VHH binders against NAD-dependent protein deacetylase sir-2.4 (sir-2.4). Designs and how they scored, part 39

Target 1, 292 residues: NAD-dependent protein deacetylase sir-2.4 (sir-2.4), of Caenorhabditis elegans (q95q89)
Amino acid sequence: MTSVYESLLSDYPDKGVIGKPEIRDTETEIIEKLRTLYNHFVQAKQTGKPIFVLIGAGVSTGSKLPDFRGKQGVWTLQAEGKHAEGVDFQVARPGVSHKSILALHKAGYIKTIITQNVDGLDRKVGIPVEDLIEVHGNLFLEVCQSCFSEYVREEIVMSVGLCPTGRNCEGNKRTGRSCRGKLRDATLDWDTEISLNHLDRIRKAWKQTSHLLCIGTSLEIIPMGSLPLDAKSKGIKTTTINYQETAHEKIVETAIHADVKLILYSLCNALGVNVDLGDDLPDEVPIPLKIS
Short names: E, the ipSAE of ESMFold2; O, the ipSAE of OpenDDE; V2, 0.75 times the mean of E and O plus 0.25 times the DockQ between their complexes.

## First folded at step 18 (VHH; framework vhh_7qbe_3)

Design z2 (from v3 with T104S; at its last look DockQ between E and O 0.83; V2 from the best seeds 0.75)
Fold by ESMFold2, look of step 18:
Structure z2 (fold): chain B 292 residues (1-292), chain A 122 residues (1-122)
Amino acid sequence: as target 1 above (292 residues)
Amino acid sequence: QLQLVESGGGLVQAGGSLRLSCTASGPVYAMGWFRQGPGKEREFVAAISYSGGSTYYADSVKGRFTISRDNAKNTLYLQMNSLKSEDTAVYYCAADYIGFSDYSSPEEYDYWGKGTRVTVSS
């Protein structure tokens, strides 16, 4: 099903840098960097200026979905004439990373969350849509072209590029009025512009932001890949969490090269934030690092 | 810091044409042109989306000016035809790392070039 999503996209030659080696920080390095991030979270709560979050495919590898540019990523293997393996989108479940992010949001540390992922897991874990910007869309959504009501499907929508799906609206979900408008998919193709509404929401988020946290992303795709540069221009410091070197290693305050779920879960533990893990977890719960 | 460098300004007779260029020192998403006459605030001229699929023009230049961009060269262009004396101004390139919905508002853009002077004589 991952390959089905890839097959829906039009051809595009510039996929950024793929296949970079993984970097593994030592435990001592991780603890030092995590203390710095922890301090930003404490300050965010104290000042009432929450953390601004950008999520990439690395957040969903614990849900057994491949990333794109890692060693086993879809585009890296494609360049080698191979196929990525993993569960399909329809059976993927939120993992420790998604649940940790939700917990930090519920505790008031995080407000605005941008996801580059189309896997729908950020909605499925329970992040409110008013605080979630699915900047590249969501494979499980259809949207009415007339009234803009959203329809969450159990199976992926077999269209990208904001095209009609062949189904009709069942009524305006906001007002309750009748509507039989045409539904469209909700997922961008390579040549589809990011919605102006999403860009305005991002612009507004900077006004209430104390720190940018980029999680599981190589920062290769414009414009979201430029978010750390935008932060720097506003005097806002950035932390990245990614096994691979990102496009902005030299300009961010802190680049953490470690397992995303380990860092996020350890951060929650250090902050005293309870993570509701449930009993349908696709990945293993890490032993949290102690940062004293 | 991101740098924007305009070129192509000069003296031209009314009814003539001029092509402005602006080169950014790195990739930018939103780009536009503004201008400022003597004693006036900067005013919007034109803007273009990253893909080039959406273009925006001030009413005073619509039909006479054409904006375009070449993302491989990080370069923005403004083709100015049928120039009038009222087009005399310093023309500024503006850019942003991410976009926004109000391309006509100068306070929305974080980065500005130093400008290139266009003088239209009668």
Scores: ipSAE 0.569, ipTM 0.806, lowest interface PAE 1.5, mean pLDDT 88
Fold by OpenDDE, look of step 18:
Structure z2 (fold): chain B 292 residues (1-292), chain A 122 residues (1-122)
Amino acid sequence: as target 1 above (292 residues)
Amino acid sequence: QLQLVESGGGLVQAGGSLRLSCTASGPVYAMGWFRQGPGKEREFVAAISYSGGSTYYADSVKGRFTISRDNAKNTLYLQMNSLKSEDTAVYYCAADYIGFSDYSSPEEYDYWGKGTRVTVSS
């Protein structure tokens, strides 16, 4: 079912580096790196400058969605003539990673979240839309071309590239008259430019950032993949959480190679931030590492 | 740190042509050209989106200048035709990693080249 998204996209020759080996940090390494990250979060709250978060597909692997460039990633396997396995986008639910990010947001550590994922889980978990930038779009979203009302659908919208869907807006104008605008999909194709509004929102948030946290992303896709470079130039430190080496492994302050949900949940626990796990089974939650 | 290096400037007769190049040390999302003439403020010349699908020009150069880019080479170009004395300036390459809505605004660009001088003689 994850192949549906792939099938909707146009052909694109440069999908970044795929199939990099996975790295697993030792427990000792993880603890040390988490301490560093913990300190950044503490400082962020103290200074009032929040952590800036970039999210990739690695965040949703815990939701049983495949990533793109991992060993079992969509693009990696595609190159081998294979298909990635995973749950249907329609049945996917936010996992521990998403819930941890939400908790950190509610606690005031995180303000702006940029997601490269189109699975809609960031929105679904409850991240406020005013602080969420779905830079590559959302497969479950339709947008009115007239009044810009958003409609979250139960099923994926079967088009990408911001194309009309054939449905009309059901919103009301200020005059009380129905909008009747045409709806479009909200997912970018390879040749579709990022919304200028999104870029401006990103830039605005970026000016207030104390630390860059890149979670579950290889940082291969521009422009979001270039954030660590910009961060470095601006004196902003970067932490990455990803099993594979990212495109900017050598320039970031901390590269954590461990399970995303483990790291995020551990971080929350260390900070005294309660994570509402909801329907997640306790056995699905990794044992948090103690950070002192 | 990102470096931008301009080239292609020089002396040219009015009505002549020049092609400027700007090579970035790595991939950047937004790129543009600005210029500063003698006794004048720095002004917007042209800008181009990452895909090249969107181009922007100052009114003073529309129809005469063409901006383009080669992302494989991390290079920005400015083809300048029908040059006028008023085009005499130091031309600066500007870039940004993230992008923005207003490509004509110099304050939006975080990175700048050292400039290349273009002199148009009458």
Scores: ipSAE 0.870, ipTM 0.944, lowest interface PAE 0.5, mean pLDDT 93
ESMFold2 (binder alone), look of step 18: mean pLDDT 85; pTM 0.872

Design z3 (from v3 with E107A; at its last look DockQ between E and O 0.91; V2 from the best seeds 0.83)
Fold by ESMFold2, look of step 18:
Structure z3 (fold): chain B 292 residues (1-292), chain A 122 residues (1-122)
Amino acid sequence: as target 1 above (292 residues)
Amino acid sequence: QLQLVESGGGLVQAGGSLRLSCTASGPVYAMGWFRQGPGKEREFVAAISYSGGSTYYADSVKGRFTISRDNAKNTLYLQMNSLKSEDTAVYYCAADYIGFSDYTSPAEYDYWGKGTRVTVSS
């Protein structure tokens, strides 16, 4: 189902480290690590220096999308001559993890959210675009090459690499004349560089943060995967939430090896942050852990 | 701690060529070359985008210097041809993990090498 996106990407021999064993922390370990993360959230509120959040594909597994480098991930199974299971991007919906992240943003703990995902779910859950940086793009967007107006589609755009889609801009210039710009896709290929505007926004937010929280990512893809190295140099502590060991396991303060959904929802519960779950969940609400 | 180690500096006659290298100890995104001549402020020389698709040169070196990078080795290169006495300087490698829009500004780069000295004699 996700093979359409895979087939749009150019060949790239270095997928990073794939197929690492999953680690599952015991409940006791999870609670202790979650207390440490909780304290960073409390400190962020007290100091006014928000948590910097980096999201990977592991946030969307509750939405029934595969990750890339996990045991059942797209690249891992591809290396074994197999295909990952999952739903189509077009039918995927925000899950408990996305809604928990939104709740933490609304409560003022998180300001800037960086996502490496192209599934559009961070935008769909309601994170304001001015606080969201889709650093690798979004499969549901077309962008005018002339005026840069964004067009959010219901179906995936069938190209990557910032290529023309064959459609034209429907907007107007400041003069009132029709904009006749050509639309392009909004999703990076392996060789496509990250938008300079995105990089500048990321750097600005990075200078304001007290803590780096990396959620559902192996940290294999640069530049975002190198953030824990920069954090270490600058005295910023890092927490990861990922079933597998990440690329920076040995340098982070806290590596939580557990279900992302359980950790985020439990954190919200401990902080007294209400999560608006709505009526359209693709996954089950976990029983929150008590960390008092 | 990220380390940037320059090499390839030395003494060369005017009109000659020299190739500088800079190896980063980690996977940096933005990389560039700067230089500081005797009694002068540090100035931009060249920068290259992560993919290698965009290169930027100071006017004083354009057409004579060629920047390149090998991301598999975390290594930045500067091929310096048709060297002039004005090119005499300590050449510094600069890098950043995230990147930014103004590649020519030294204030944007968080990490710097110790430099390699280039002396161009007449």
Scores: ipSAE 0.726, ipTM 0.889, lowest interface PAE 0.8, mean pLDDT 89
Fold by OpenDDE, look of step 18:
Structure z3 (fold): chain B 292 residues (1-292), chain A 122 residues (1-122)
Amino acid sequence: as target 1 above (292 residues)
Amino acid sequence: QLQLVESGGGLVQAGGSLRLSCTASGPVYAMGWFRQGPGKEREFVAAISYSGGSTYYADSVKGRFTISRDNAKNTLYLQMNSLKSEDTAVYYCAADYIGFSDYTSPAEYDYWGKGTRVTVSS
């Protein structure tokens, strides 16, 4: 249950701005904004500079997981003495949004993906680990403290803050001997610093970015929430996709207020990128775009 | 655009103390102090992580300087004690939105203040 993650975290008073009103763009507005985004993707492919993607909880709402700061978000409802509704993390599956992002990655439009989500769906959908930065961690991941081997578990690791789990590494050393290192959880608590390795990877990718795309995030949590500010200073344009106004609504080039999966799927369709939906179906028909 | 404004510099006698401040126009993740003395290259002084849990110091200032920050005020501080003539320099505040592993490298910081002058007299 989404409540499990909340219960694992320490108390933290500053959870950002919560409960902002949801905005819904008209179809006409969506088409116009999506066209702008489409052009950025085309340019990215032409120049060989990929789109840099930041993912938040809004991407996983299609997977029936609640977001944090939305109207029905975990923190929003918590402040009201209520609990957010959603499926258990253990049964959650990648949705149309995740599959669309994967498709765009495979097609070469997207290279690096930073996710603020701990639900493990980005990895589960098949995004290569070398291009995925789980900046806040992954509830389903254990990491060896000796050899840094990663273990994806079927069940949630019931600790956060990079604490030992009590399990040992099953990896082998070069000598043929078992590593037997101690495993830890891979999810950050509020007071846990982001991995320095992650930061360096982010910076490296950031140097090659043509456009910043922030999906399903309110951009309230530092440092990733500050990416639009850095982008602006560097002459990089930013697009946000979120029902609510983000922290940087006034400084981004395009703020799309619509369903994340609709926008992403429509974008894929416009670009001629095939999305492997499997047994999933989009809620709405893709928005037709005039290709310039 | 992010602005960094240093203050607190001035003239001080050897053995004296100064407290520098750097105010950022908004929240930043990584912050640090650098200095450039007369005829010298800019050098690392101190740096601090966002949470304040990690601090870094140049060997030349360890035990004498203390770096701290107040995120509510978007302000970085450098308490300088037991000042020496060798500490005479323009002190620069540096910041970065994203962060990095090497806080001692000036190349990692994307934003810089204009500097505040510290003069230590013998």
Scores: ipSAE 0.875, ipTM 0.946, lowest interface PAE 0.5, mean pLDDT 93
ESMFold2 (binder alone), look of step 18: mean pLDDT 85; pTM 0.869

Design z4 (from v3 with S105N; at its last look DockQ between E and O 0.91; V2 from the best seeds 0.82)
Fold by ESMFold2, look of step 18:
Structure z4 (fold): chain B 292 residues (1-292), chain A 122 residues (1-122)
Amino acid sequence: as target 1 above (292 residues)
Amino acid sequence: QLQLVESGGGLVQAGGSLRLSCTASGPVYAMGWFRQGPGKEREFVAAISYSGGSTYYADSVKGRFTISRDNAKNTLYLQMNSLKSEDTAVYYCAADYIGFSDYTNPEEYDYWGKGTRVTVSS
């Protein structure tokens, strides 16, 4: 019931460009573009300046969650008077894409991972919270307004916009007394400002990067959508992986129009990075492309 | 490359008003105003959140200056009322694409305008 999430959001008229056609690169184009991306990963390891990763809804379509602006996306279908098809957030599981990203992190190619998604799958796959920035929040979190303790729930929290949930913090103060803080949801509404702490963490990681990799995002939402502009100004090259044209298509070095899981899994294979797929995978493992 | 262009500076009598503008060539997230008076270090004046819901002012300008922004035009404004001789300075627009927590720290802003002069005579 992805429509539960959409029902929590305020009406927001500026949804950007929706319903763009999918672009599908030929296999030859994919291999050449993947070689370019592969070289950035090799250079990142060699120089010790990791890849900066930005994730959007397109990473989770293999987990059977809809994106927003694709042909079957939430906003596109809303414009047609329809509802997007997909599994409930509560039963969604990490797919090949999430597991590939985790593997690249474990191998030291990626340090900080920024996700615009609220589906909680980046935590569920095992990305350490110290290296994960859920910039728009997480539907499964409550946060104490006083001590900032996080409470991970099994079910989605039924509000957005950093509002009190009606629950109290169960933790203790330094003195041993009960923390009596009120819990809030942890998910932004359209008008809710990004946490200043998140912005500081993003800025620190951004200064250490060699390459910007944007995965499954249209780059329509500020500030993360403006990262390719900042990258260009600073001589940092950008790769996008997205079926649809992004907002910065003409600015990026490499725009890969192909299945996100195919690209990420093939990249891992080319780098010799083992991806632990587990037993209970919601999507199919792609046959990796050979780039050497 | 991002450009920030200030305008609206000039010579004003004490007690008067000026409105400064700063237009960015791209969609910036963090925006603020700084100034540098004669013989002084650059100091924070005012900043505004992307949504406009949070505004920050130096103590010396609170109640006299009003910051605002128009995101559709990528433009930042500073309405300066009840001007004093100590407000005489070059006023700089500063911006960043991704933002940060300390709006008062000039080192957090990656992009700067060339400045516009404000001279307040008594």
Scores: ipSAE 0.715, ipTM 0.883, lowest interface PAE 0.9, mean pLDDT 88
Fold by OpenDDE, look of step 18:
Structure z4 (fold): chain B 292 residues (1-292), chain A 122 residues (1-122)
Amino acid sequence: as target 1 above (292 residues)
Amino acid sequence: QLQLVESGGGLVQAGGSLRLSCTASGPVYAMGWFRQGPGKEREFVAAISYSGGSTYYADSVKGRFTISRDNAKNTLYLQMNSLKSEDTAVYYCAADYIGFSDYTNPEEYDYWGKGTRVTVSS
């Protein structure tokens, strides 16, 4: 349950602006905005400079996980003394949004993906770990403190803050000896600093980006929430896809207020990128928008 | 565009103290102080992580300078005690939206203030 993650976190008073009204663009507006985004993707492919993607909880709403700051978001409802509804993290599966992002990555439009989600769906869908930065961690991961081997677990690791889990590493050292290192959880608490390695990876990728695409995030949490500001300073255009107004609505080139999976799937179709839907039901497939 | 404005510089006697401030126009993740003395290259002074949990100091200022920040005010501070003539320099505030592992490297910081002059007289 999404409530499990909430319960693991320490109390933190500054959770950003919550409960903003949802905005829905008209079909005409969506088509126009999508065309702009489409052009950025075409340009990225032509120049060899990939699009940089920031992912938030809005990407996983299609997987029946609640977002945090939306109208029915975890923090929003918590403030009202209510609980967000959704499936358990353990049973959640990647949806059309995740699969679309993967498809765009495979097609070479997207290189680096930063996810603020801890649900593990980005990794689960098949995004290569070398191009995936789980900046807030992953509830399903344990990491060896000695050899840094990663273990993806079937069940949620019931701790946050990079604490020891009590399990040991099963890896072998280069010498052939067992590592025997101690494992820790891989999810940040509010007071836990982002991995310096992650920051360096972000910066490296950031130098090669042609466009910033922020999907399903309110951009309220630093430092990732500040990417649009940095982008603007560097002459990089930004597109946001989110029902709610983001923190940087006025400074981005395009703010799309529509269903994330609809926009991403439509984009893939427009680009001629095949999305492997797998076991997704037909009713879960959004109707593509005509942008040509 | 992000603006960084330094203040607090001035003339002080050796052994004296100054407190520098740097106000950012918005929230930034990484912040630090650099200085450039007469005829010298710009050098690292101190840096601080967003949470304040990690601080970094140049060897020459360790024990004398203290870096701190107030995120609610988007302000960086440098308390300078036991000032020496060698501390005479223009002090620059530096910031970055994203952060990095090496806080001592000026190339990592994308944004800079105009500087505030500190003069320590003997």
Scores: ipSAE 0.876, ipTM 0.946, lowest interface PAE 0.5, mean pLDDT 92
ESMFold2 (binder alone), look of step 18: mean pLDDT 85; pTM 0.873

Design z5 (from y1 with V28F; at its last read DockQ between E and O 0.90; V2 from the best seeds 0.87)
Fold by ESMFold2, fold request of step 20:
Structure z5 (fold): chain B 292 residues (1-292), chain A 122 residues (1-122)
Amino acid sequence: as target 1 above (292 residues)
Amino acid sequence: QLQLVESGGGLVQAGGSLRLSCTASGPFYAMGWFRQGPGKEREFVAAISYSGGRTYYADSVKGRFTISRDNAKNTLYLQMNSLKSEDTAVYYCAADYIGFSDFTSPEEYDYWGKGTRVTVSS
């Protein structure tokens, strides 16, 4: 039901660059770039300054959700008069990439995870909400407008733009009386501003990092897409993992053009980080690359 | 490299108008104008988010000044109408790539221009 989500969004003429060709690094190039990334992870642990992670739709293609701007992406195919294939958000499950990110978080290499995705898979994989910033929202979430209680639903909420859903808060006020506040969706429309609380949390985490890791994102959406520009001016190095060229290809230290799950799983293996894959994988476990 | 470059300052008579521009090197989320008059503390003038959905004005300029931006040109503007002698100051462009909850605080902005002087004569 990726097309359902697209149908909920208002029209937005500037979707950035779509339909770029995929780039595939050679195995030798991948190994060298992964060594550089590995060294940043080792340094982060040694210095106590966690890696700052920004993820986009490319993290969830292993969960059989299409991205937006790739060759089979929703907007690319829409521009050609076609429809993207994949499973609905309702049935999507965390894949190897999400589980690898969780493992790196549990091992203390990353702390704050910023996701541009609305698929809810970062919560479903088990990333604590205290360390997760869903900057564009979450399709499975309703929020009470009065007490701000969050309600995680099993089915997607069928509106975007922080609009009333027609349901009422089930919680109680501090006085013990029923809170009958109105619930709203929690997913931004194109012209909806990111919450000020999210911006403050992002800035706090950003000031404490030594490295920016951008995973599965084209870096086209402001403000998160501009983080590499801020990093460059502050002497913070950036790594991207994306099949397509990103908006900031020319300024990042390392642009890895390869499968996200291969890179993340190989990184975990090289760091000695155990990834709990469980029984419910929508994708195949890659053979990790040997880098050191 | 230079990140923010102001222009458009000058001498203007009280009651007149002036338009300031600030050319940015990139798409900053938060942009604003601050000013420092002779013998005075730097003060907030106006600020705007990337989409324009958040705009803020100091009480002293509300109704007289209009902040706007052209994101295709990475340019911030301040249209200053009904100018008063008290508007005499060096005007600074400020910006931030991420943003924050308090657009009026100069301490929150990481990027600053060198300023452009506005002199309002009586």
Scores: ipSAE 0.804, ipTM 0.921, lowest interface PAE 0.6, mean pLDDT 89
Fold by OpenDDE, fold request of step 20:
Structure z5 (fold): chain B 292 residues (1-292), chain A 122 residues (1-122)
Amino acid sequence: as target 1 above (292 residues)
Amino acid sequence: QLQLVESGGGLVQAGGSLRLSCTASGPFYAMGWFRQGPGKEREFVAAISYSGGRTYYADSVKGRFTISRDNAKNTLYLQMNSLKSEDTAVYYCAADYIGFSDFTSPEEYDYWGKGTRVTVSS
């Protein structure tokens, strides 16, 4: 049995490198690396140049959604004739990682957030849409092809590739008349090009970047997977947080191999940023590491 | 570190064909060709997205030139057919890791090759 998302996607042979071994840093190593990252955040706040954040599926593992290329990832297991386990997308909730990212955003350390996840959790946690770029789309989103109004649905939109869904827009035109435009899904298929608008938004944010932070991503999908290369060329330092080694391991300043939620939550605590965890977390709150 | 290296330029007769190549140091999302003729400003020729789903051509080369790429080789190509004297120029490869909406704008591309000279004789 495949996940709903897998079943919607076209067959595609090149899904990047899958099944890399997991690496786990020692606590001592993590603390040292976290100090380096902490300093970048402090500098960002002082200079007014925010941290540029790229998010991958590793951020949503705490929400009980599988990643794609990890040891227990969707693509990894698919290649083995197996299926990844996890909760249904429609019942998934933002976890500690999502809440931490939101907190850092509210605190002014992060401005623009790029997510490669299609699970809709970044939006759901409360990241403002003007600062959120869902580069691979959102399984819960329909978009009007006429007025570009967005509709967040309670259930997964059962198509990908920016195809018409058969539903019509209920928005109003500037004239007060009903739009009646046709809605499409908002999730990319393998052969679907990234939104040009998204690219422009990314570039705009990238010009003001003090540091690149890649969280829970294997960095295998272009163009976002190449951000560390661009960063290096521009003299921007990069931090990755992931259990797996990325292709950019040698060029990034810091590669943290640890639990995403632990690192993010620890970072928030170190910075004195309060994380509103709420009362409906899908995962356990980690004990933050002390970096002083 | 050298990012883009053009090759394939040379002398060709009008009506002839030439194929340019640009070898990149990595997987750039946006890649394109620009050219600068004698006494002229640099102008857009063609551009292509990573998957090839987006292609753009200058009006002056439409129907004659074809841009393509091999991502496994990190190589960009420009097949130039039915060449004209006005196609004489130094051809530059341009690339950007992230991409943008306006593929025809040279200022959007962060990386440039040194160029390869194409001369079309009458």
Scores: ipSAE 0.905, ipTM 0.955, lowest interface PAE 0.5, mean pLDDT 94
ESMFold2, look of step 18: ipSAE 0.785; ipTM 0.908
ESMFold2 (binder alone), look of step 18: mean pLDDT 84; pTM 0.863
OpenDDE, look of step 18: ipSAE 0.894; ipTM 0.954
ESMFold2, look of step 19: ipSAE 0.789; ipTM 0.915
ESMFold2 (binder alone), look of step 19: mean pLDDT 84; pTM 0.862
OpenDDE, look of step 19: ipSAE 0.899; ipTM 0.954
ESMFold2, fold request of step 20: ipSAE 0.774, 0.793; ipTM 0.902, 0.917
ESMFold2 (binder alone), fold request of step 20: mean pLDDT 84, 84, 84; pTM 0.865, 0.863, 0.862
OpenDDE, fold request of step 20: ipSAE 0.903, 0.904; ipTM 0.955, 0.955
ESMFold2, last read: ipSAE 0.800, 0.800, 0.802; ipTM 0.917, 0.918, 0.920
ESMFold2 (binder alone), last read: mean pLDDT 84, 84, 84; pTM 0.866, 0.862, 0.859
OpenDDE, last read: ipSAE 0.904, 0.903, 0.905; ipTM 0.956, 0.955, 0.955

